# Ledger of designs, part 11: VHH binders against FAS1 domain-containing protein YDR262W

Target 1, 246 residues: FAS1 domain-containing protein YDR262W, of Saccharomyces cerevisiae (q12331)
Amino acid sequence: KNVVNLITFKDSNGKLHKRLAPEEIPPRLHNSQVNSYPLGYKGMRDFSRPAVNLDDILGTQQRKQQEFLAELSPLSLESKLSLVNEVQIFASYVRNDVETYNKVSDPNEDLIIIAPTNRAVSQLTLKPWQFPNNIDKLESDGATEKELDTAIQENISKFVRSHIVVYNDDKNSYKKVSPGCTLLQSIDFTESKKSDSETGGDILLKKEGEVYYVASSRDEKFHAVESIENGSNGVILMVDFTLVGP
Below, E stands for the ipSAE of ESMFold2; O stands for the ipSAE of OpenDDE; V2 stands for 0.75 times the mean of E and O plus 0.25 times the DockQ between their complexes.

## First folded at step 6 (VHH)

Design c59 (from a3, 20 letters changed; framework vhh_surovatamig_d1)
Fold by ESMFold2-Fast, scan of step 6:
Structure c59 (fold): chain B 246 residues (1-246), chain A 121 residues (1-121)
Amino acid sequence: as target 1 above (246 residues)
Amino acid sequence: EVQLVESGGGLVQPGGSLRLSCAASGRTFSRYAMSWVRQAPGKGLEWVATISSSGGSTDYVDSVKGRFTISRDNAKKSLYLQMNSLRAEDTAVYYCAKDLYGSGSYYFDYRGQGTLVTVSS
């Protein structure tokens, strides 16, 4: 019957590898059989709640009605992550963090996902499950399988959650830094800082002209948002860099 | 780092069965989604089946659905492919592959010698 040939790609070390073409990835990840229902396992989105609005977050006043109207019937963020070819590595890590995957599938959440491209992830010197806990060192130092599994899952959760913002449409939940520039809190930031997380942030979002830019607050090196995908429960900003690294 | 060794191939008649094994060394096997990929004589590499790190999810190419079963034993650090109702078109060298990113991204790291399956009378 049907043959699914692998295609070649080159990693950050120049080594050649094989992958599935995105259109060949099975239904549970991405293809025409992706669930077409916009409803998550927690029921229908409450449309009386405000949708994600980047221009409100930034204090710019553009296209609010058009953006809101578009949100009434698009696919969920879970479905959108599965369909966006260029973020499939990141999407696969989201599926490996059960709590975050549940948020991405939840119609009662409103999320901003800053999704690094396959290129961005492939350029890292260590894979996301290998940092910040040094898995090779833990293994060589005699860590148990349970200790290794815990450290690996902590690494995955930190990587994924460092790229996702929970939007709550409260005036004081975003810290305006300068005109057109706002400081946001990732899930990782809110979980690690507890009571202090309400006054700071780890992600910078700005708009210059019609282009959005994202930076880590640690280095303030802005990168252009390459594309924006709207879902029923939030927005995906595709970027060619990672907010955390080795 | 995980090292992989395939075994279990051989000559079998059409309609027959074989069970392929992949033995892993290293302590991170349970982290990786695992796959079987194959290369028929004179053809390119093709994907056959994938299993999640926990074993809770499996995926197959359409031509083997209902005939092949992928499974794993994380305690024994082993991956298996049970092949039933074999056809001439299943003739190939079969390779055990770990997901390059561990997560089921369908980017493959395969390095073993493979195991040859020949389906003929």
Scores: ipSAE 0.511, ipTM 0.795, lowest interface PAE 2.1, mean pLDDT 81

Design c6 (from a3 with Y32W; framework vhh_8k46_1)
Fold by ESMFold2-Fast, scan of step 6:
Structure c6 (fold): chain B 246 residues (1-246), chain A 121 residues (1-121)
Amino acid sequence: as target 1 above (246 residues)
Amino acid sequence: AVQLQASGGGFVQPGGSLRLSCAASGRTFSRWAMGWFRQAPGKEREFVSAISSSGGSTYYADSVKGRFTISRDNSKNTVYLQMNSLRAEDTATYYCAKDLYGSGSYYFDYWGQGTQVTVSS
């Protein structure tokens, strides 16, 4: 049997229930140059290897490639997010942010997606649509339906963009914090930075032994990457926490 | 606080029909996926049906497919469950629920008040 998308329901006693999720057909990318290729296909790329090399970013030793040639990953990050049951809340937010969805669906992008699990998102004291704009306060203060919708969309966009990094093939462009640890800039950081010369970041990525770890640069609380999924236009790192919160 | 008000339950004979309604408070109803759940005496709460924010996608438990129809009216902030060909096993308190994440995640943890449906001869 194969991977299935599940809808997760939580009852009043805190128990989680799961059901088969619907299939959605994503918007087609307008790509006349590669009309004969699947969505997300970059042509002549080795689909048995990751599009993003984390060890090149970190300056760490690469693992030896698998013996089996059957691991081909022609699927885009959008397709991969749709297939990973444990990140469906986050995946749904990606679909709700047009700019980010366009990047995740773009075969010419190379992205690192740090995807929080359904469990990680569900444990937040406020849902991602509720911060940093205080929706309850805006509504009580008389905000219109359109104003509330805009504020909610801004919250969702910030949450999603705070978890996605645009990969740069030039490893020397990354800030090394310590051996095996580097500072990355999320899309939200790059859009919010005060000048083009700002060289900080908001995400820490490190490797200890054979395990990758991620932290927000704000608190440096590292969490192990639970799984890695390769796509034709990037990589998904599944984690049990969120990089931004209330 | 958000309020969900379910109504339309009652007594009906096997093979009969009922339409349940769920009225939601707030000014962002059109952004939320909505669902119906039910709980029979001595049983756990189970999923019945769900509808996308636009109404373009609907989902049903296998036990109700072909008999129940979910719909919504975003101008009235209301979701409906049309129940046809009712069976004794459909006897339950029916609850409406709102997607907590406002994104089409179909993660339901906010429960409104229930409405009782009793199917008996």
Scores: ipSAE 0.415, ipTM 0.755, lowest interface PAE 2.7, mean pLDDT 78

Design c63 (from a3 with T28I G102A G104D; framework vhh_8k46_1; at its last look DockQ between E and O 0.14; V2 from the best seeds 0.00; counts 0 for: pae O 2.4 > 2, placed apart)
Fold by OpenDDE, look of step 7:
Structure c63 (fold): chain B 246 residues (1-246), chain A 121 residues (1-121)
Amino acid sequence: as target 1 above (246 residues)
Amino acid sequence: AVQLQASGGGFVQPGGSLRLSCAASGRIFSRYAMGWFRQAPGKEREFVSAISSSGGSTYYADSVKGRFTISRDNSKNTVYLQMNSLRAEDTATYYCAKDLYASDSYYFDYWGQGTQVTVSS
């Protein structure tokens, strides 16, 4: 197998490019299908609602409320994702999942987005649209175009939704597993639950000192959060790994 | 499995032009990057050019940059290589390849039958 290494460069505007870059937005199977994302939500967040506070979730030292509020941006997480160059591949996939895009654009949602870096996504052996449904196999087996599109969309959805948590204090769906460590449920995990009685989660969030860490509950390998971005409707935790893989 | 059929090769004088075509089977052609490789007698197969799935990104070997242009028509499941200002050193069997994996390195396989390009006075 012949390998071609991709070259990354930054243009004069600071935007990252590659000589031959992986597609940030998965193309449609048919040319007639235009990739589109829904219109963003307009409006302001209801500030009477408490914002996502990681320290509250973890039971760690609380930041002063005033300091926390000062960090809140009027921009939604969708907007914030668009501004973070290091996670643009992930952002593109989010835009291709309409339901998720609507959520991250809704100022009245409360979300924790674990956003993998471009590097992390690029290190995968398969693209996010290629797993867990084996698209090549489906094609070989004679799947229709519609079936292929459906499978691809499911893959994209699962990938994106595995990296996003809907924060809801009322659902009591989070479990503290140790001091400073909480088990969270991704949207994908929540959707896969067969009953409300099922307990557990798929994402671990931990704080040690001033550093936050994220891990999959599958392997419990913690990775440091590289950066945190606050939006009007939640928080983005940028990490140099993916929570799911092929 | 995707099958690739390259065509368009031939005999041309130095400075001449050829256009290669590669028709791909399958229904998800537009999802994969495509590439061209070439192999001269007694030499290793070498990368020539690649194009992303959408056609938005292209890459060329230094030896062909400015002379060759890769393009694709996803509606026809075809990738093209326009070769201008051909040189004797461009003489080789040209192969079309399909991307296999996602990474910061593209892995190409699914080699079809090559098409011979001979540049000679």
Scores: ipSAE 0.312, ipTM 0.704, lowest interface PAE 2.4, mean pLDDT 82
Fold by ESMFold2-Fast, scan of step 6:
Structure c63 (fold): chain B 246 residues (1-246), chain A 121 residues (1-121)
Amino acid sequence: as target 1 above (246 residues)
Amino acid sequence: AVQLQASGGGFVQPGGSLRLSCAASGRIFSRYAMGWFRQAPGKEREFVSAISSSGGSTYYADSVKGRFTISRDNSKNTVYLQMNSLRAEDTATYYCAKDLYASDSYYFDYWGQGTQVTVSS
């Protein structure tokens, strides 16, 4: 096959480098120095604020305070996305959307990122930069370089923002659809809704046993969350599907 | 469709220098990370160097660090590889490649035409 990718790795001095991806891609880079707060660091997150808690959203099991604090990571979601090789493509799109990238690095945000795997993105019939604006048609119609670039950026921003939820620690702010199942609003939904009173949503989150599931509200086809990574300003739910497609 | 044309290869003695160019036809070149790869006869393709879409980040294989420099000119849709202090072990066909996802994902799925570099006395 012709497809090759570079992955990030750390040397013995902690410096980041790139190499050809091995046959088996590690799920993420691990370095104990990166996962600890440095001396004198007062934290970018106010730990007196509640962190993202999926069980609180679902109205299920209440976590103990010590268990909740144990989930907090000193690394921001931006740093965490950079270290998770399995979501490399999605992470690159997050970096391409300035407003979303700023939220992902902001210690005053609390986000739920539903991150599609490289496999999920690679199986799409069109790449995320190619929809919903039809780039081939725009090019055929004589669009300028700048017009194509703008349409591509709109496609990328929509894809990224459709996968990120701004967490609200007021449990009553979320619409419960059924026991253990809650309707969430992505950033894209929130920005495109016509009124602040609009109470719908575009993402379904549920828990069955110990497994979390996510679905698009459009088709309600649930997919298991494969892993959860906690950052200082939110959580990453890795899934093997995309919430938005062509 | 975007086409990539690698050029600038040739014969050079050990210690010599060459500058490779990869010219791209098509649109939105400034969105793509670019990479250089090489393949010697009977060996697998290996990574040489990569550059981000803006040119702000560069990466090198350990075997070429300090000897090779990657650069790009987005106004000319071209990426360059300056090769100094060439060794016999650098003998290979050199290929340039374009990022598939237009996002600095460093996934390469479009390989340009190769250019042969031969380092011998």
Scores: ipSAE 0.663, ipTM 0.837, lowest interface PAE 1.0, mean pLDDT 82
Fold by ESMFold2, look of step 7:
Structure c63 (fold): chain B 246 residues (1-246), chain A 121 residues (1-121)
Amino acid sequence: as target 1 above (246 residues)
Amino acid sequence: AVQLQASGGGFVQPGGSLRLSCAASGRIFSRYAMGWFRQAPGKEREFVSAISSSGGSTYYADSVKGRFTISRDNSKNTVYLQMNSLRAEDTATYYCAKDLYASDSYYFDYWGQGTQVTVSS
């Protein structure tokens, strides 16, 4: 048989769907990743910049072995997202948001990506492109193609950016609440702030024992991180829930 | 909701050609990757071809590569499959499908009736 590999999944309504396997789909090329200078500094990591360390962010015991293994990872978060089969729906949305995709590919940006699994995304009653802007309502109200496209892009960008934290050393992206519990600001939170309150944040990160947990700050319902992928410019925390929904 | 109507099937001798069309009803067609699948009697549906939302990327099953060409016209909400050098094993009902997540995720949903292609001596 000359067939392409397919993956089957079930959505929140129980409907079965098929998808091309990730190995069948080549990565999309973004023009902003092209080096415009002969010296190529945009593609180089600043080696003086320490790797993202979750235990440091949480104020818990640091382990030298973890830092060593993180420094040995040759792959960017962009590469890691492309390879992790379980998060390919989320990865496709990241590629659809050019600004965020550029950060994921940038060796001098350090990110914490809280990546919902395909299962988590498929369980949503609306797809990420359908909320919070009500696309069906806009269509029925006679919105133009441009208005619909803009609304969809806003929905996608908000979903993606609600799951990604730009980590920095000046503590603009997180606040330790207690040992083992830290409040984080997603990209979406920082872009949508109405006041510059330093106590605000939309994501909680907790460590209990050797397990990390993530919650929305709104409901504080912690979910275990299913796996951690370390990349050259940050970490991916795979979770079986979404931080925002319909 | 987007509905899909595939057409252009028929009877053809081996070595012949057909062109399938899939008209999409609804808006925002330009955000959807599109695909063609086929199903022979007693077999499961299999992938034939896919095209990105912009038309910039195309994908083919090994069994059809070099013989089939997918294209799209976003101004007409239509995707096409040009099928050349048809073989008996190409006999199937052909279905078009759209990307469920509107993100070039290539997670396809099959929303329409297929069009029959029969290649017989």
Scores: ipSAE 0.482, ipTM 0.791, lowest interface PAE 2.1, mean pLDDT 80
ESMFold2 (binder alone), look of step 7: mean pLDDT 80; pTM 0.800

## First folded at step 7 (VHH)

Design d1 (from c63 with Y32F; framework vhh_8k46_1; at its last look DockQ between E and O 0.28; V2 from the best seeds 0.00; counts 0 for: pae O 4.2 > 2)
Fold by OpenDDE, look of step 7:
Structure d1 (fold): chain B 246 residues (1-246), chain A 121 residues (1-121)
Amino acid sequence: as target 1 above (246 residues)
Amino acid sequence: AVQLQASGGGFVQPGGSLRLSCAASGRIFSRFAMGWFRQAPGKEREFVSAISSSGGSTYYADSVKGRFTISRDNSKNTVYLQMNSLRAEDTATYYCAKDLYASDSYYFDYWGQGTQVTVSS
């Protein structure tokens, strides 16, 4: 019985991580093993579906080795996030948002994750759970524990979902704003739409030469992608900034 | 912002015991995992123990497992570290910490003032 062995390790900050054992490939989901996988895991990726291709999104048409690697990766983005030490704060938030966790664990999803570095998150004046709902104010105003918990969870969800794009094949959801630059919609943005007629986005993705850049549409300050990780269900772009802040 | 106040440190002989306490301000104490860290002179700060928000789960560094016990009283907004069978190598400044994420993620970035623990004959 090819039981997927997850190992638990603790980093220097006492953070607990779960990851696949070294050299272990996740088996195909058998009915008897469904309980051993994260909630939302639906088995292997349908390889008839194209992997997320950044160049396609940008219209640069350079089919590079990245697409091939994404298609061959047996690990979901959830698993990949667990392996990238530089983004573990963000990864922890993802795990704390059940809906998002299920998405990033689903091999049949197609996602672009803009993962801020630990440094980027740590530099924020407020912690991600403290905004946009002002938790300190709520507490001082006498909010109930339930209200506080709800507000905290909302903050966490908004933060995480602001950094994740659901890629759909209908390019109609994305707007090319210039050659090599595309406006994308985060999950949070999409959820905030009041009507289907609303156009726009909150994330800019750009490529100059061989380097990808990401910016918030609010300020259009581009930051270079430091590294790219491919998963079975999308791509992680590691950046040294947060797309949202207090 | 949540403030943490640690106490209970002191001088003890090898084999002795100490109980550290950390009182947290605010009303959302029960929402957060809590932890203890320590730093010896010339060494990096290291994880000692953590406890989930509800107290249902506890974690220990290998070096203290079986000797230290972490607990919490949410009604008092306090986390405790019972340290038994203390060793010279346990000498350090101990820090109380609060989880960053208001969850059981066990990533700590809120730190109180340290309390010194010295184990020496």
Scores: ipSAE 0.043, ipTM 0.531, lowest interface PAE 4.2, mean pLDDT 80
Fold by ESMFold2, look of step 7:
Structure d1 (fold): chain B 246 residues (1-246), chain A 121 residues (1-121)
Amino acid sequence: as target 1 above (246 residues)
Amino acid sequence: AVQLQASGGGFVQPGGSLRLSCAASGRIFSRFAMGWFRQAPGKEREFVSAISSSGGSTYYADSVKGRFTISRDNSKNTVYLQMNSLRAEDTATYYCAKDLYASDSYYFDYWGQGTQVTVSS
């Protein structure tokens, strides 16, 4: 089929350009669990807030080095998402959801972003804008342009918000299930629950050895995190699957 | 399924101009980025131009910058490519494409036979 994508690159003057992507994803220069180690910048965040720490969330032993490096990252998660071509489809959805975009840009938020790769999204049988509201059926049933636009936005927002966790200092965004395995609540989960006493979550995070894994709580099929990007306001866990689907 | 109908090709002398049109069937056209691609016989497919869903952002291949202008009319479900100062190397079949993800992802799919542009003297 005639499917192509464009990738973004920055020239030596800092101007952004687009070109056809290679047929395969560019090789990662680091192993699947490589943390990005930015140097030399302190952000404008409230320094009394501790950085997101995956080992604290999991209840496993941790190394001070990871916490230190996360606090030193100069780039916001918004900036990180915008520059990583492997997740350009997901990043485009984040930009299309104003509330979520504001969170990823906010230096005083702490987020865990489970970012599906372009490959993961492209393998879905329906595009994220097409489910769970059935857009084809709405169109066939004579929905207005405004009704279609609203339904599409609801689909996009649900997809994006199912992949993002707001980490709170008081730890109400997660619940330890067992040693090294923690149940997380996505933004979508928290917005759909009826009370703060409602328990559970929709995302499982696990560490086995030195490798992190993520699963939907619905199917409990764990996938290795392919890379970790640290930003000033959280972390991005790149995965080759989506947490929700048609 | 959405169909894309590219038109406006033809034979033009070097230095001439053409305006390509691409009409899309279906609704919600205004949520999709659009693009133009071209392919000459025996050559690889080449990106030409792209425009965001609102029309607020435009992109061009280096080979066409300053000569080609992309635009859109969402009320008519149509994207245009104004091609000025045409050269022999612009000879190709031109295809229009629609963004798959309704998010300005610029991950395109394109349909149909395209429209032939031939620049020759």
Scores: ipSAE 0.675, ipTM 0.844, lowest interface PAE 1.0, mean pLDDT 80
ESMFold2 (binder alone), look of step 7: mean pLDDT 79; pTM 0.800

Design d2 (from c63 with A102N; framework vhh_8k46_1; at its last look DockQ between E and O 0.20; V2 from the best seeds 0.00; counts 0 for: pae O 3.9 > 2, placed apart)
Fold by ESMFold2, look of step 7:
Structure d2 (fold): chain B 246 residues (1-246), chain A 121 residues (1-121)
Amino acid sequence: as target 1 above (246 residues)
Amino acid sequence: AVQLQASGGGFVQPGGSLRLSCAASGRIFSRYAMGWFRQAPGKEREFVSAISSSGGSTYYADSVKGRFTISRDNSKNTVYLQMNSLRAEDTATYYCAKDLYNSDSYYFDYWGQGTQVTVSS
């Protein structure tokens, strides 16, 4: 009850504003799915580069994702993250990791962002900046301001990068486990490898019926994807849990 | 845990001015977006103003725009609220708040007992 937030909305001139919401996400101001695509983006997607297609990643027997391509927005995932009020906390962490921010802004990337909701992040017993480095202990041990800042940045980066997959057909960023179930490698998993001998992944994606599910490979506890936001350089899968925690 | 201490409240006549201060107990203050909230007796807590961690962005409730100015001094771990042209409806306990996630998320938690501002003729 002591926690309140400012939410972001975009006015008719395209400018971003902050306003107070009473602990709810008001759907009426603007909807990330109800945009006329803005004209004037510099580049169009390279037609020879495959669009992100969740059913191809999963290997399911289904009609081609015509509606998925038709929903591809000219807005980048960076823009979409800024507009989806339900993932405001995660989006703020993405902005705090320069390397990740550059990827989500890059029209030449293809990303799968598994974005935890504000509710999911708020339920963590420690906040993403507090783990895995124990910031309270570092402070009590006399860490310098620089050392604290570095440790916090490492925590934020690990949290963010554990939720983002770089996908393309030129890289081995996924492994189909069975029809409808695929093992993915987050950016954090890829950067944490000791060698190429560490294959596999840290994220499971599956489809049952028309619903997509995501789990950490460590516990295999699947959660339904609550909504999908398409961008020019990938897709955002909104989930009500976090892939890593304290 | 970080402690926030709001101060500078008092009694003032309509049209007067006050400057509130909020001192933070330490360290990585430069990662905190900061805010001011207020609560009058029998009313819901309401947003007054916010400032980004760097100070580069400021936000105001419509009811205070043009009259209140938020600022911060990261070398002193302090946020300020300059309140001009005060009105009776500005009477409230004012709370400073920090970004709960250290990321300019603008998800605020407020601290302490606040500082009382009373505007009455």
Scores: ipSAE 0.521, ipTM 0.786, lowest interface PAE 1.7, mean pLDDT 81
Fold by OpenDDE, look of step 7:
Structure d2 (fold): chain B 246 residues (1-246), chain A 121 residues (1-121)
Amino acid sequence: as target 1 above (246 residues)
Amino acid sequence: AVQLQASGGGFVQPGGSLRLSCAASGRIFSRYAMGWFRQAPGKEREFVSAISSSGGSTYYADSVKGRFTISRDNSKNTVYLQMNSLRAEDTATYYCAKDLYNSDSYYFDYWGQGTQVTVSS
């Protein structure tokens, strides 16, 4: 029997969330996480490689290279996500998608993470593991545990991957659609593409004045980015909505 | 969605015992860590106890350690909280909680209806 202290965080609605402190995580959880991550990601970022610059992507005001470099954190996006209390629910899902976790931990990746707040996730009628595969229906239909596990994992993966963009100029990961507005492709979108000829995207990013906005290309409802965190391998845009829903 | 129904609360004298139960809907109960929380009037909700999906690991707040025992029966989709040596300070509404996703992450975000526990002479 272990005595544990939970970390408590409140969302903007005052909803209370609890999780174990890192020191209180059972060894089995630690081992499972450690074994799933390739040891090789301890490398330092090659700083000769240009970091993701949102203004460059948008074609807006060019930040002086020196100012941009000063904002680069030696911490990976994975580490940064762990430090942002407002997005811990999302962060937990990221950790449960091994492939995505490896990406956000890789210092040689360039990622844009649109991280929904705890509030945003909590306001969903269904939780991210419950859609788009209807878990309740599957259960009612007599699905096996294995089938349920697979469906749940797929749901989590889709949710997480819908909120992360791999920035790569060579892969045409973004397209300018108007001045100050860029269409981006989430990992999920990219994986769903049947042909290389599709020039679409699922995430819109724009800047008005000093404020960044994000929207789904489905409804084009823009939400203001609440905060920006820079990592060694990309940027986190914290938003008070989810890009996908049930 | 999985629904949680807590029961077993009531009035008890100091030193008495109660056993709380929480029944969960659905067939995937065994995949989730479960927990108990409590909230006294004017206080924040606090962690009481948690149990892993398999029941192999249990956790307790310092304030209840040695007095409370959490257990589960996965065949019945039920988590229990045996509360012994109850104290006045244990008076609260007790809530059953479910882990956020199908692993022992111990992120609690699902809450059932509370059951009132009152310890008074």
Scores: ipSAE 0.036, ipTM 0.516, lowest interface PAE 3.9, mean pLDDT 80
ESMFold2 (binder alone), look of step 7: mean pLDDT 80; pTM 0.808

